# Designs tried in a protein design chat: VH-VL binders against q58766. Part 34

Target 1, 244 residues: q58766
Amino acid sequence: MIIMYAIGIGDNKEEVLKAYEKLKEEGIEVELIDNPKLLVDKLLDGEIDGAVRGSLSSSKVILYLRERIGKFYRASILKNPFTNGIFLLSPVGIDDISEDKNERIKDKIRIIEFASNFLKNYNIKAKVAVLSGGRLGDLGRNKVVDETIYEAEEIVEHFKGNVDIIHNGILIEEYLKDGYNIIIAVDGITGNLIFRCLGLICKIPGYGAVILSDKNVNFIDTSRNANWERYYNAIKFLIGGDFG
Key: E = the ipSAE of ESMFold2; O = the ipSAE of OpenDDE; V2 = 0.75 times the mean of E and O plus 0.25 times the DockQ between their complexes.

## First folded at step 13 (VH-VL; framework fv_dargistotug)

Design x5 (at its last look DockQ between E and O 0.01; V2 from the best seeds 0.00; counts 0 for: pae E 13.6 > 2, placed apart)
Fold by OpenDDE, look of step 13:
Structure x5 (fold): chain C 244 residues (1-244), chain A 118 residues (1-118), chain B 106 residues (1-106)
Amino acid sequence: as target 1 above (244 residues)
Amino acid sequence: QVQLVQSGSELKKPGASVKVSCKASGYTFTDYGMNWVRQAPGQGLEWMGWINTRTGDPTYAQGFTGRFVFSLDTSVSTAYLQISSLKAEDTAVYYCARHYKWGYFDYWGQGTLVTVSS
Amino acid sequence: DIQLTQSPSFLSASVGDRVTITCRASQGISRYLAWYQQKPGKAPKLLIYKASTLQSGVPSRFSGSGSGTEFTLTISSLQPEDFATYYCQQLYSWPTFGGGTKVEIK
């Protein structure tokens, strides 16, 4: 059987097509799908072996995917600019985790568990860093920041010695320098901003966002504003699952 | 006081199986993972893998897959190492070691000598 | 896997001597390095973690330094109870140990 993959094509067509052409040059056949539901249905029905959201609407594709397979999380795979490794960033969607504090903590715990297992499958030891909204020394300066600090501490306390996990405030640059490979953002908005800054602005290489779930779904989430390389890398990841 | 107490020395024939126990006390067993380390006679330390004591998920180092099995009995705060199809080269002292915050081994069992001889 | 190379493998020293043991990593491991002491017939004992943090209860004559690929364990003034084998360990990736350094009495 021929392995088939698909990329969603909405806006940003030029970049998607560029990725499509590059893949074609390498003998990789990819179907372009401009219908969000069709992309998901083909994947889940087994008509294709993997799918990349491409530039299709997140609000349409992700929501429909959740309707079909239930709750899942996403982790963006990015290259560490300080090391030769990769790191997972999560959450990266505004609806990925709950607004409720207790549920949010549970969501983050689940993310850490799924992400750790994901890395283990690639023979990578998980090193988890939990972000808060400020430096540890900022405690008491802002109630919202304080809450993020306490939440991060609760998460670290939950895992204790069963996960290599740390909380040292908002210092993501220090986390990455120290080789942490699972970065837990404060929330989906924060994570998305981090991704956009690092990925879309600074153009750190990445492979899209993988699905973190108890279900095995070969779906890579990508930004509708990504360059062709990200779409290309997403397909390449589905094909080979190689981080380089 | 944190303590890890391992089972006694074992003498086995090639092809047999052995199960080493490591009983933890002085802390919440499920709060910290458990590592296993092998040390052949006169040799250095070799990490065999570890087990998540909360989830029961084991991770095995390269070379320690197949015949080596980590398991738990959380009701008695005990971790187990089972070695099947024993070989002469399995002769070693086996240590359990508690997984510290960042994975350092802050507490160790006293070790269990497993001797495999025909 | 990350390989750790200790040097020297054997070291002869006298009580009161300053002893330095080196551990080199095959790649950068930041500060994710620990040092252990093992005496004959005994389990290893954690001395230092995170390259330079002294474990509680360990004498202050022990110190660790380094970052990246090169690390050192120093005993400022060797005591009779310090004659043992010392191991470095990295926790940047799946744990690996150095080959050990046996400190013997001269």
Scores: ipSAE 0.782, ipTM 0.898, lowest interface PAE 0.6, mean pLDDT 95
Fold by ESMFold2, look of step 13:
Structure x5 (fold): chain C 244 residues (1-244), chain A 118 residues (1-118), chain B 106 residues (1-106)
Amino acid sequence: as target 1 above (244 residues)
Amino acid sequence: QVQLVQSGSELKKPGASVKVSCKASGYTFTDYGMNWVRQAPGQGLEWMGWINTRTGDPTYAQGFTGRFVFSLDTSVSTAYLQISSLKAEDTAVYYCARHYKWGYFDYWGQGTLVTVSS
Amino acid sequence: DIQLTQSPSFLSASVGDRVTITCRASQGISRYLAWYQQKPGKAPKLLIYKASTLQSGVPSRFSGSGSGTEFTLTISSLQPEDFATYYCQQLYSWPTFGGGTKVEIK
């Protein structure tokens, strides 16, 4: 009841403890929780302000979270290499959105709604860019590319006037240069590949994955085998302070 | 009904010690930490630190290490602030305040005036 | 070390007035700000936590807003019992208090 944030502690204990000690030195109260159910229950019942999965088992924590709140989407939090701000990349799980064209559009609409609301809770104004497989000048050249362009245009039209949203094709580098902070990938596969290239190969800094849902869930999913800096940075993101 | 009742005012000479008590009632004492806050005459509020009532582990704010000691007697739901080697500058009202979730101080004691004069 | 600057430090107002007090943090503190009311000779009382959430039993004429570095406490229609000193407190890191805003009768 005293601690406002929590980090899950399972295996990898030394790295979690290093993060805990650093946060304590900075005056940030963190509870270490070794029980997946308890971590989720305390977060959803409002006993803590935010939680990081830490080194607890993903399957146990994520499955129980789904049981408590139902369907949710995930977005990777990455530092924008051009602006030093952050951006959310979604979807990033291969099964986060439907493979059916019409249901996929509905999933992306929900992702944009939840991601925009999530950033608003952190006092960040949403700027949404929807990716497709080509440019408008590519219409008529490739059937798959055409479909992704039509889908992106339909999504943008759905939100026009309600959200700061754009589609200018495949040009993710221009979106990031222009400070767009919600990047919607074509599907889970493309989102995952973008994440792996930017985060794992090019090593741009990241803060883990957030939960996007109609519930206000202040939770970051991190690798159980992460370095202490990853856990530390995830808590700093949840607090809403300096991101890097 | 949550209540924090502090010991009465103290008049002390420089060099003496004082022990201020803060007795809690109306809740489970060990579920919430206890903060200590100083307010010099005519001045604002200054956080001195807190004690985890479940573990007994104190944390002192910068400038309050040395002469200030937080302690507990959980059998009577009471927190203590002891100040040794009292100086005139220690003259103040000392408050205990319950450490609620998210770290806010939701209930305060009535305050204990400690006056240090020759 | 996070400094909180309250403004004004002092104001004079009449019953029925709308009163606005601001608190500015030296760095971003998200929504981790509380407001306390202290009457002369009495302990502080928590009014608002998490920047905008009213503590139980606090009249609805009190409201809080803000996030990041700028926060506001508003009393929509000042009552005789509202003449007091108001303090902000951040809990993003180890607690610090603002310098206070004394609200006096005009």
Scores: ipSAE 0.000, ipTM 0.457, lowest interface PAE 13.6, mean pLDDT 87
ESMFold2 (binder alone), look of step 13: mean pLDDT 93; pTM 0.938

Design x6 (at its last look DockQ between E and O 0.82; V2 from the best seeds 0.00; counts 0 for: pae E 3.6 > 2)
Fold by OpenDDE, look of step 13:
Structure x6 (fold): chain C 244 residues (1-244), chain A 118 residues (1-118), chain B 106 residues (1-106)
Amino acid sequence: as target 1 above (244 residues)
Amino acid sequence: QVQLVQSGSELKKPGASVKVSCKASGYTFTSYGMNWVRQAPGQGLEWMGWINTRTGDPTYAQGFTGRFVFSLDTSVSTAYLQISSLKAEDTAVYYCARHYNWGYFDYWGQGTLVTVSS
Amino acid sequence: DIQLTQSPSFLSASVGDRVTITCRASQGISRYLAWYQQKPGKAPKLLIYAASTLYSGVPSRFSGSGSGTEFTLTISSLQPEDFATYYCQQLYSWPTFGGGTKVEIK
């Protein structure tokens, strides 16, 4: 059986093509698809074994994917700049979790469950860090920040004892330094900003964003503004699932 | 007061099966995972794995797959370790230990001696 | 798996002595290290977690230090009840224990 993969190509064509060429040099053939729905359909219909969004529109590809398979979450896989391991960052999409507090908490709980299971499949022990909007000492300074702190505490309380989980405010650098490998952002906007800052600006290596769902879908979400390495790494991940 | 009480000592022949119980009290059983630790006579501690008491999902350490099965009965706040096809080298004290959110084991059962001899 | 090497394996000391036990990890484990005390015929007891945090109810003569790959457990003044076997445990990955250090009466 021939294994086939595809990368979406929209804007940022030069970087996608560069990834395509690099993969080709390694004997890895990838189909370039410029139609968002076609990419998703080919994947779900079994015409290809894995797909990378590439530089196609998120609003088109992700929404259509949700129409086809239902609700799912995403976790960006990034290399920890302080350790030799990786960490999952979630949520990373503006529509990934609810704006409603109670539903948002449920979403984050589901994310943690899926992410923990994901890491377990790679023989990695989950260590979860939940972000809030400020330092713990900032409590009382801003009502919005306070709510994020309380929400984080509620999530920690939910998992305490069954998942290694911590909340220590907004100190993501400390979380990563201590080796936490699941970072739960306050919301999709926050997560996306963290990703963009660390991945796109600071160039921390990454493998794209995996799908967290009860469905087994070999789809890697990537930024339309990513460099060729991220598209390349996404395909390499689909092929081997190697974080090395 | 948190307590973990394990079942009594077992004497088994090779090839037999044993099921050790660990009954928890003094806290919400499903809020804390349960670890299993083996200690052969005169030897050190060896982590066997753990079970998520909320989901029932077990994780087994290397070398403890196949013959070792973790299970739960949440209705009586009890975790179980079953060992099948017992071997002489399975002779050891087996501990259950409560999992905490940093991953350390804060409470331990008193241990269950399992002796396997022909 | 991450291996932990304790040293020494055996230690003879007297009451009042300062005792130091070392635990080295095969790779960096940040502060994900715990220390346990075990007496013969008894279950282990948690002493220290997060490398240096004293567990509730544990005497202050016990202390832990270190990060990364090298850790130490210190008993500032050994008491009669402290003669036991001590184990380090890493929690950075799936848990593993050190080989243990038996503290005996000199």
Scores: ipSAE 0.774, ipTM 0.891, lowest interface PAE 0.8, mean pLDDT 95
Fold by ESMFold2, look of step 13:
Structure x6 (fold): chain C 244 residues (1-244), chain A 118 residues (1-118), chain B 106 residues (1-106)
Amino acid sequence: as target 1 above (244 residues)
Amino acid sequence: QVQLVQSGSELKKPGASVKVSCKASGYTFTSYGMNWVRQAPGQGLEWMGWINTRTGDPTYAQGFTGRFVFSLDTSVSTAYLQISSLKAEDTAVYYCARHYNWGYFDYWGQGTLVTVSS
Amino acid sequence: DIQLTQSPSFLSASVGDRVTITCRASQGISRYLAWYQQKPGKAPKLLIYAASTLYSGVPSRFSGSGSGTEFTLTISSLQPEDFATYYCQQLYSWPTFGGGTKVEIK
């Protein structure tokens, strides 16, 4: 009934406070919460309508969230540097998907389904690209690379004509130039590294990481050491979900 | 051979409902999504939305929410378009079209003319 | 919403003519463009997808070109069965169609 949002505040207090003050200036009511379990409990118990992790410890918040809702995945929302749109990068949590090859295929299929539904809720057509460890012509060079290529091809075949999906190897720059807006990394480590390079080093604009699950969780994960604009933008997306 | 066969033409009064069927053959029905396209008399083509045939999850274009419902019966490889509270401006030919890779429409039904007049 | 503007809206031509139809997108759509042929009283038929790839069974006199915002359908030597209305369609975002180009007998 009561529209209330929260930002977790731990380290990096100055940047969180800047975001808080800017939101307050705009008439947006936000609670600052310094307790990881309290942030999660208030969100899941319905006391707040949406939450941003802010500068609270990832391990504390994410571990407890997983305890409360079970398995989930994360997708980073990033501005596409070649277009005016956004793309989702997933997985971006280093432990989001299974080490077992058969189970990680199932994980990626679930990620694609949840990410597609996320974009549908904002009237954005999903265009999915599955990364692998090499170009298609690289088969036979390396057993590990070959495994990732076969895995990507299996995922594409699963969806056939019910999802607009492609695998063209490692060529993320071509996917982004062509407006693909769901990018499936090989694993959580590669996804996290891509995010850190694009978002933190190259400073492309980002809007946080959403929780992908079969439960409706209005939560955006943010870096502990983000600038105030990332915290501010995360709240703005929770409120309206506006992006170009 | 891929084939989409639609139900016959309909003449309706404003306020009535209509259900158009699209029966697929020659391929695995649940592997390809189904689009619906409207063409008013003398006008161009207008995408209404589509339905994921594996999950049954529909997506409606803006302007086609509420009165337009997509559904499936996978046991007979058939997609349906239901239009409720018919209005005169709903007079059109309605096509089903198979969702080809990348979202292009490779096979179309023959079309179903729905005429709404008082 | 991505608008597609086809030109010309109407075209009179003789058998054997080279026919060129243009489709302009309101924003960049990469190669996410298809061309359809529709004869009176019939459903549309896919001619070209991905801007330039000829769909299976389509005569080679049809060709497509373009990327970004400007696209062209060309019929190298018009045949009697080619008198129809032609539509472009983008799939870069939620699908939209061009207004159509009617090719009539001169």
Scores: ipSAE 0.408, ipTM 0.755, lowest interface PAE 3.6, mean pLDDT 90
ESMFold2 (binder alone), look of step 13: mean pLDDT 93; pTM 0.941

## First folded at step 14 (VH-VL; framework fv_dargistotug)

Design y1 (at its last look DockQ between E and O 0.87; V2 from the best seeds 0.00; counts 0 for: pae E 2.7 > 2)
Fold by ESMFold2, look of step 14:
Structure y1 (fold): chain C 244 residues (1-244), chain A 118 residues (1-118), chain B 106 residues (1-106)
Amino acid sequence: as target 1 above (244 residues)
Amino acid sequence: QVQLVQSGSELKKPGASVKVSCKASGYTFTSYGMNWVRQAPGQGLEWMGWINTRTGDPTYAQGFTGRFVFSLDTSVSTAYLQISSLKAEDTAVYYCARHYNWAYFDYWGQGTLVTVSS
Amino acid sequence: DIQLTQSPSFLSASVGDRVTITCRASQGISRYLAWYQQKPGKAPKLLIYAASTLQSGVPSRFSGSGSGTEFTLTISSLQPEDFATYYCQQLYSWPTFGGGTKVEIK
């Protein structure tokens, strides 16, 4: 019934402390934790209700989280620039899904299932768009593009008619205009590059990266070198932030 | 030849329970979502929620999260709506309707009238 | 929830009349709107989806238009079998229905 949150604090202390002080001014108490394993252990053991990685090392925190809960995927939460809603972009970790074609199809299917459930918890209907490497009219021009198209079509067929899911090639701008709110990248590298372009260069607002898993893990991954506003916004999201 | 056939009308007293069935035929049951829609006498259509027929995971609209339960028996291609602790305000026709990719509800059951009276 | 406001609630018309019914959404829903016809004691029947696409087997006198927040169902020449109640439905998010428009014989 007492809701406790934590922010990891490492090298970027000034920005984490700014976020801490702003949250305190708003009556939100958070624990600052400088130990990667302790942050994860407190979250998973139920001593805190949500955690933000903060400025702790990603390699130490994410590796240990993976050791404790097994395979998971990451999704960036971004504001849709064409609507008043959000969308999830996944995978965004460069190593989140397999390089093997058959295994990455299974990974993407699990991502879609977990992301849909994530949105359902916020009373948002999932609208899923699967990216490929080209337009549908490009079929037959390039073997790599063709394989991404076939892979996307197989994923759509897996879900049949229960899920609002489409594949219309590489056209991410059209998906976002039409309110698709789960965008499945071709792979982790592609997803990461899309995030860097939209979030870091174009500055579309975001709330960090959530953990997609069959376990209930209330955790936001943030950049070690973020400004205080990103840490603050991540906590506000964990509390039950309004998506618009 | 897609068809949704619902169970017959029910007359119930307040406090009782009812279970409405919706049997599907002419298509692969687990390939389409199943919705429940309520229509009170003289009133419009009200979406109650849906159930994912592949996973069995139900979703309830606001106001239908208590006494209303969706379930499936995929071995007989049938969806169920159970209403417990019936109230007079539950008097309505209850429809099942399938969807494909949330584009539309293309096939509807004939409706089941549930009447709750003392 | 996305609210749909349907207008008019009733209209009275003669066979051969051109009938228009409007549906307004509380937010943009692109083209994700369907229209249904319901006769007394019968289940609703899909007429139009994606705002303007006619369902198979529906007479060509029915047409739909609109995008965003404003949508219209038109019956170009009303027939005796068209006297019914018409509902719009958005499927952009969790579905909601308009309040209905009853078309009666004058």
Scores: ipSAE 0.531, ipTM 0.813, lowest interface PAE 2.7, mean pLDDT 91
Fold by OpenDDE, look of step 14:
Structure y1 (fold): chain C 244 residues (1-244), chain A 118 residues (1-118), chain B 106 residues (1-106)
Amino acid sequence: as target 1 above (244 residues)
Amino acid sequence: QVQLVQSGSELKKPGASVKVSCKASGYTFTSYGMNWVRQAPGQGLEWMGWINTRTGDPTYAQGFTGRFVFSLDTSVSTAYLQISSLKAEDTAVYYCARHYNWAYFDYWGQGTLVTVSS
Amino acid sequence: DIQLTQSPSFLSASVGDRVTITCRASQGISRYLAWYQQKPGKAPKLLIYAASTLQSGVPSRFSGSGSGTEFTLTISSLQPEDFATYYCQQLYSWPTFGGGTKVEIK
């Protein structure tokens, strides 16, 4: 059987088509789909082997995915600017984790478990860094920051001994320099800001956002405003999972 | 005090199977992963893989897939290494070693010698 | 896999000598480096972790330094009980060990 992939095409058609043409030049045929529901259905029904959201509406595509596979998380894959490796960043959506403290902790625990398994499938050892809202020395200066520190510590305590995990405050640059490859943001807003700053402003290479779930879903979430390289990289990831 | 006590030496013929045990005491067994390390006679240390003692999920190093199986009995704080279809080259001392967070094995079993000879 | 190269493979020294063992990684491993001591017929013993942190109960004559790709284990004054084989080990990726350095009596 021929392996088939698809890219969603909504707005930002020029960039999606650039990616499509580039892939075609390399002998990679990809189906362009302009219907969010059709994209999801074809993927989950096994008509295609992988899908990239492309420039289709996030609200529609993500909604359809949730309706069919239930709750899932996302992690953006970005190239480490200090090493030759990659790192997963999660959560990256405002609705990805709960606002309730206890449920938020559970969500982050699940993210770490799914992300670790994801990396294992690519023969990468998970090294988890949990972000809080300040330096460890900032404890006592702000109640909101204090809460993030305590939450991070609780998560580390949960995994300590069975997962290489660390909490050293807000120092994401130190985490990345040390080669940590799973970065847990304080919340979806924080994660999304980190992604936008590193990926969209600083143009760090990336492969889109993968689905983290107990179900195997070969789907890459991409921004509707991304350049053609992002869409191209997402398809290349689905085909070969090349992080080099 | 933390202790890892392994089962005794084994003498097996090629094609047979062996199961080595590693009993932990002095700490919460499910709080620390367990590694397995092989050392052939006169050779260096070789990491075989590890098992997550909380989830039971094993990870095998390249070259240690198929014939090697990690398992647990948490009720008795014991980790197991099973080797099937034994070969002469499997002759070695096998160690269990506790994994502490991010970078080292802080406690080791005394080792189990497995000799495979016809 | 990340390869660790130890040097030298064999080292002859006398009691009281300053001994230095080097471990080089095939790629950057930050501080994910540990040192072990192994005596004949015994299990390895952890000496240093995180490149330079001394394990509890280990004599202060042992020290570790380095980051990235080059690491060093130093014994400031060799004692009779220090004649053994020493291994470096990384956990930046899936664990690998160096080939070992046997410290023998001169």
Scores: ipSAE 0.533, ipTM 0.817, lowest interface PAE 1.4, mean pLDDT 94
ESMFold2 (binder alone), look of step 14: mean pLDDT 92; pTM 0.932

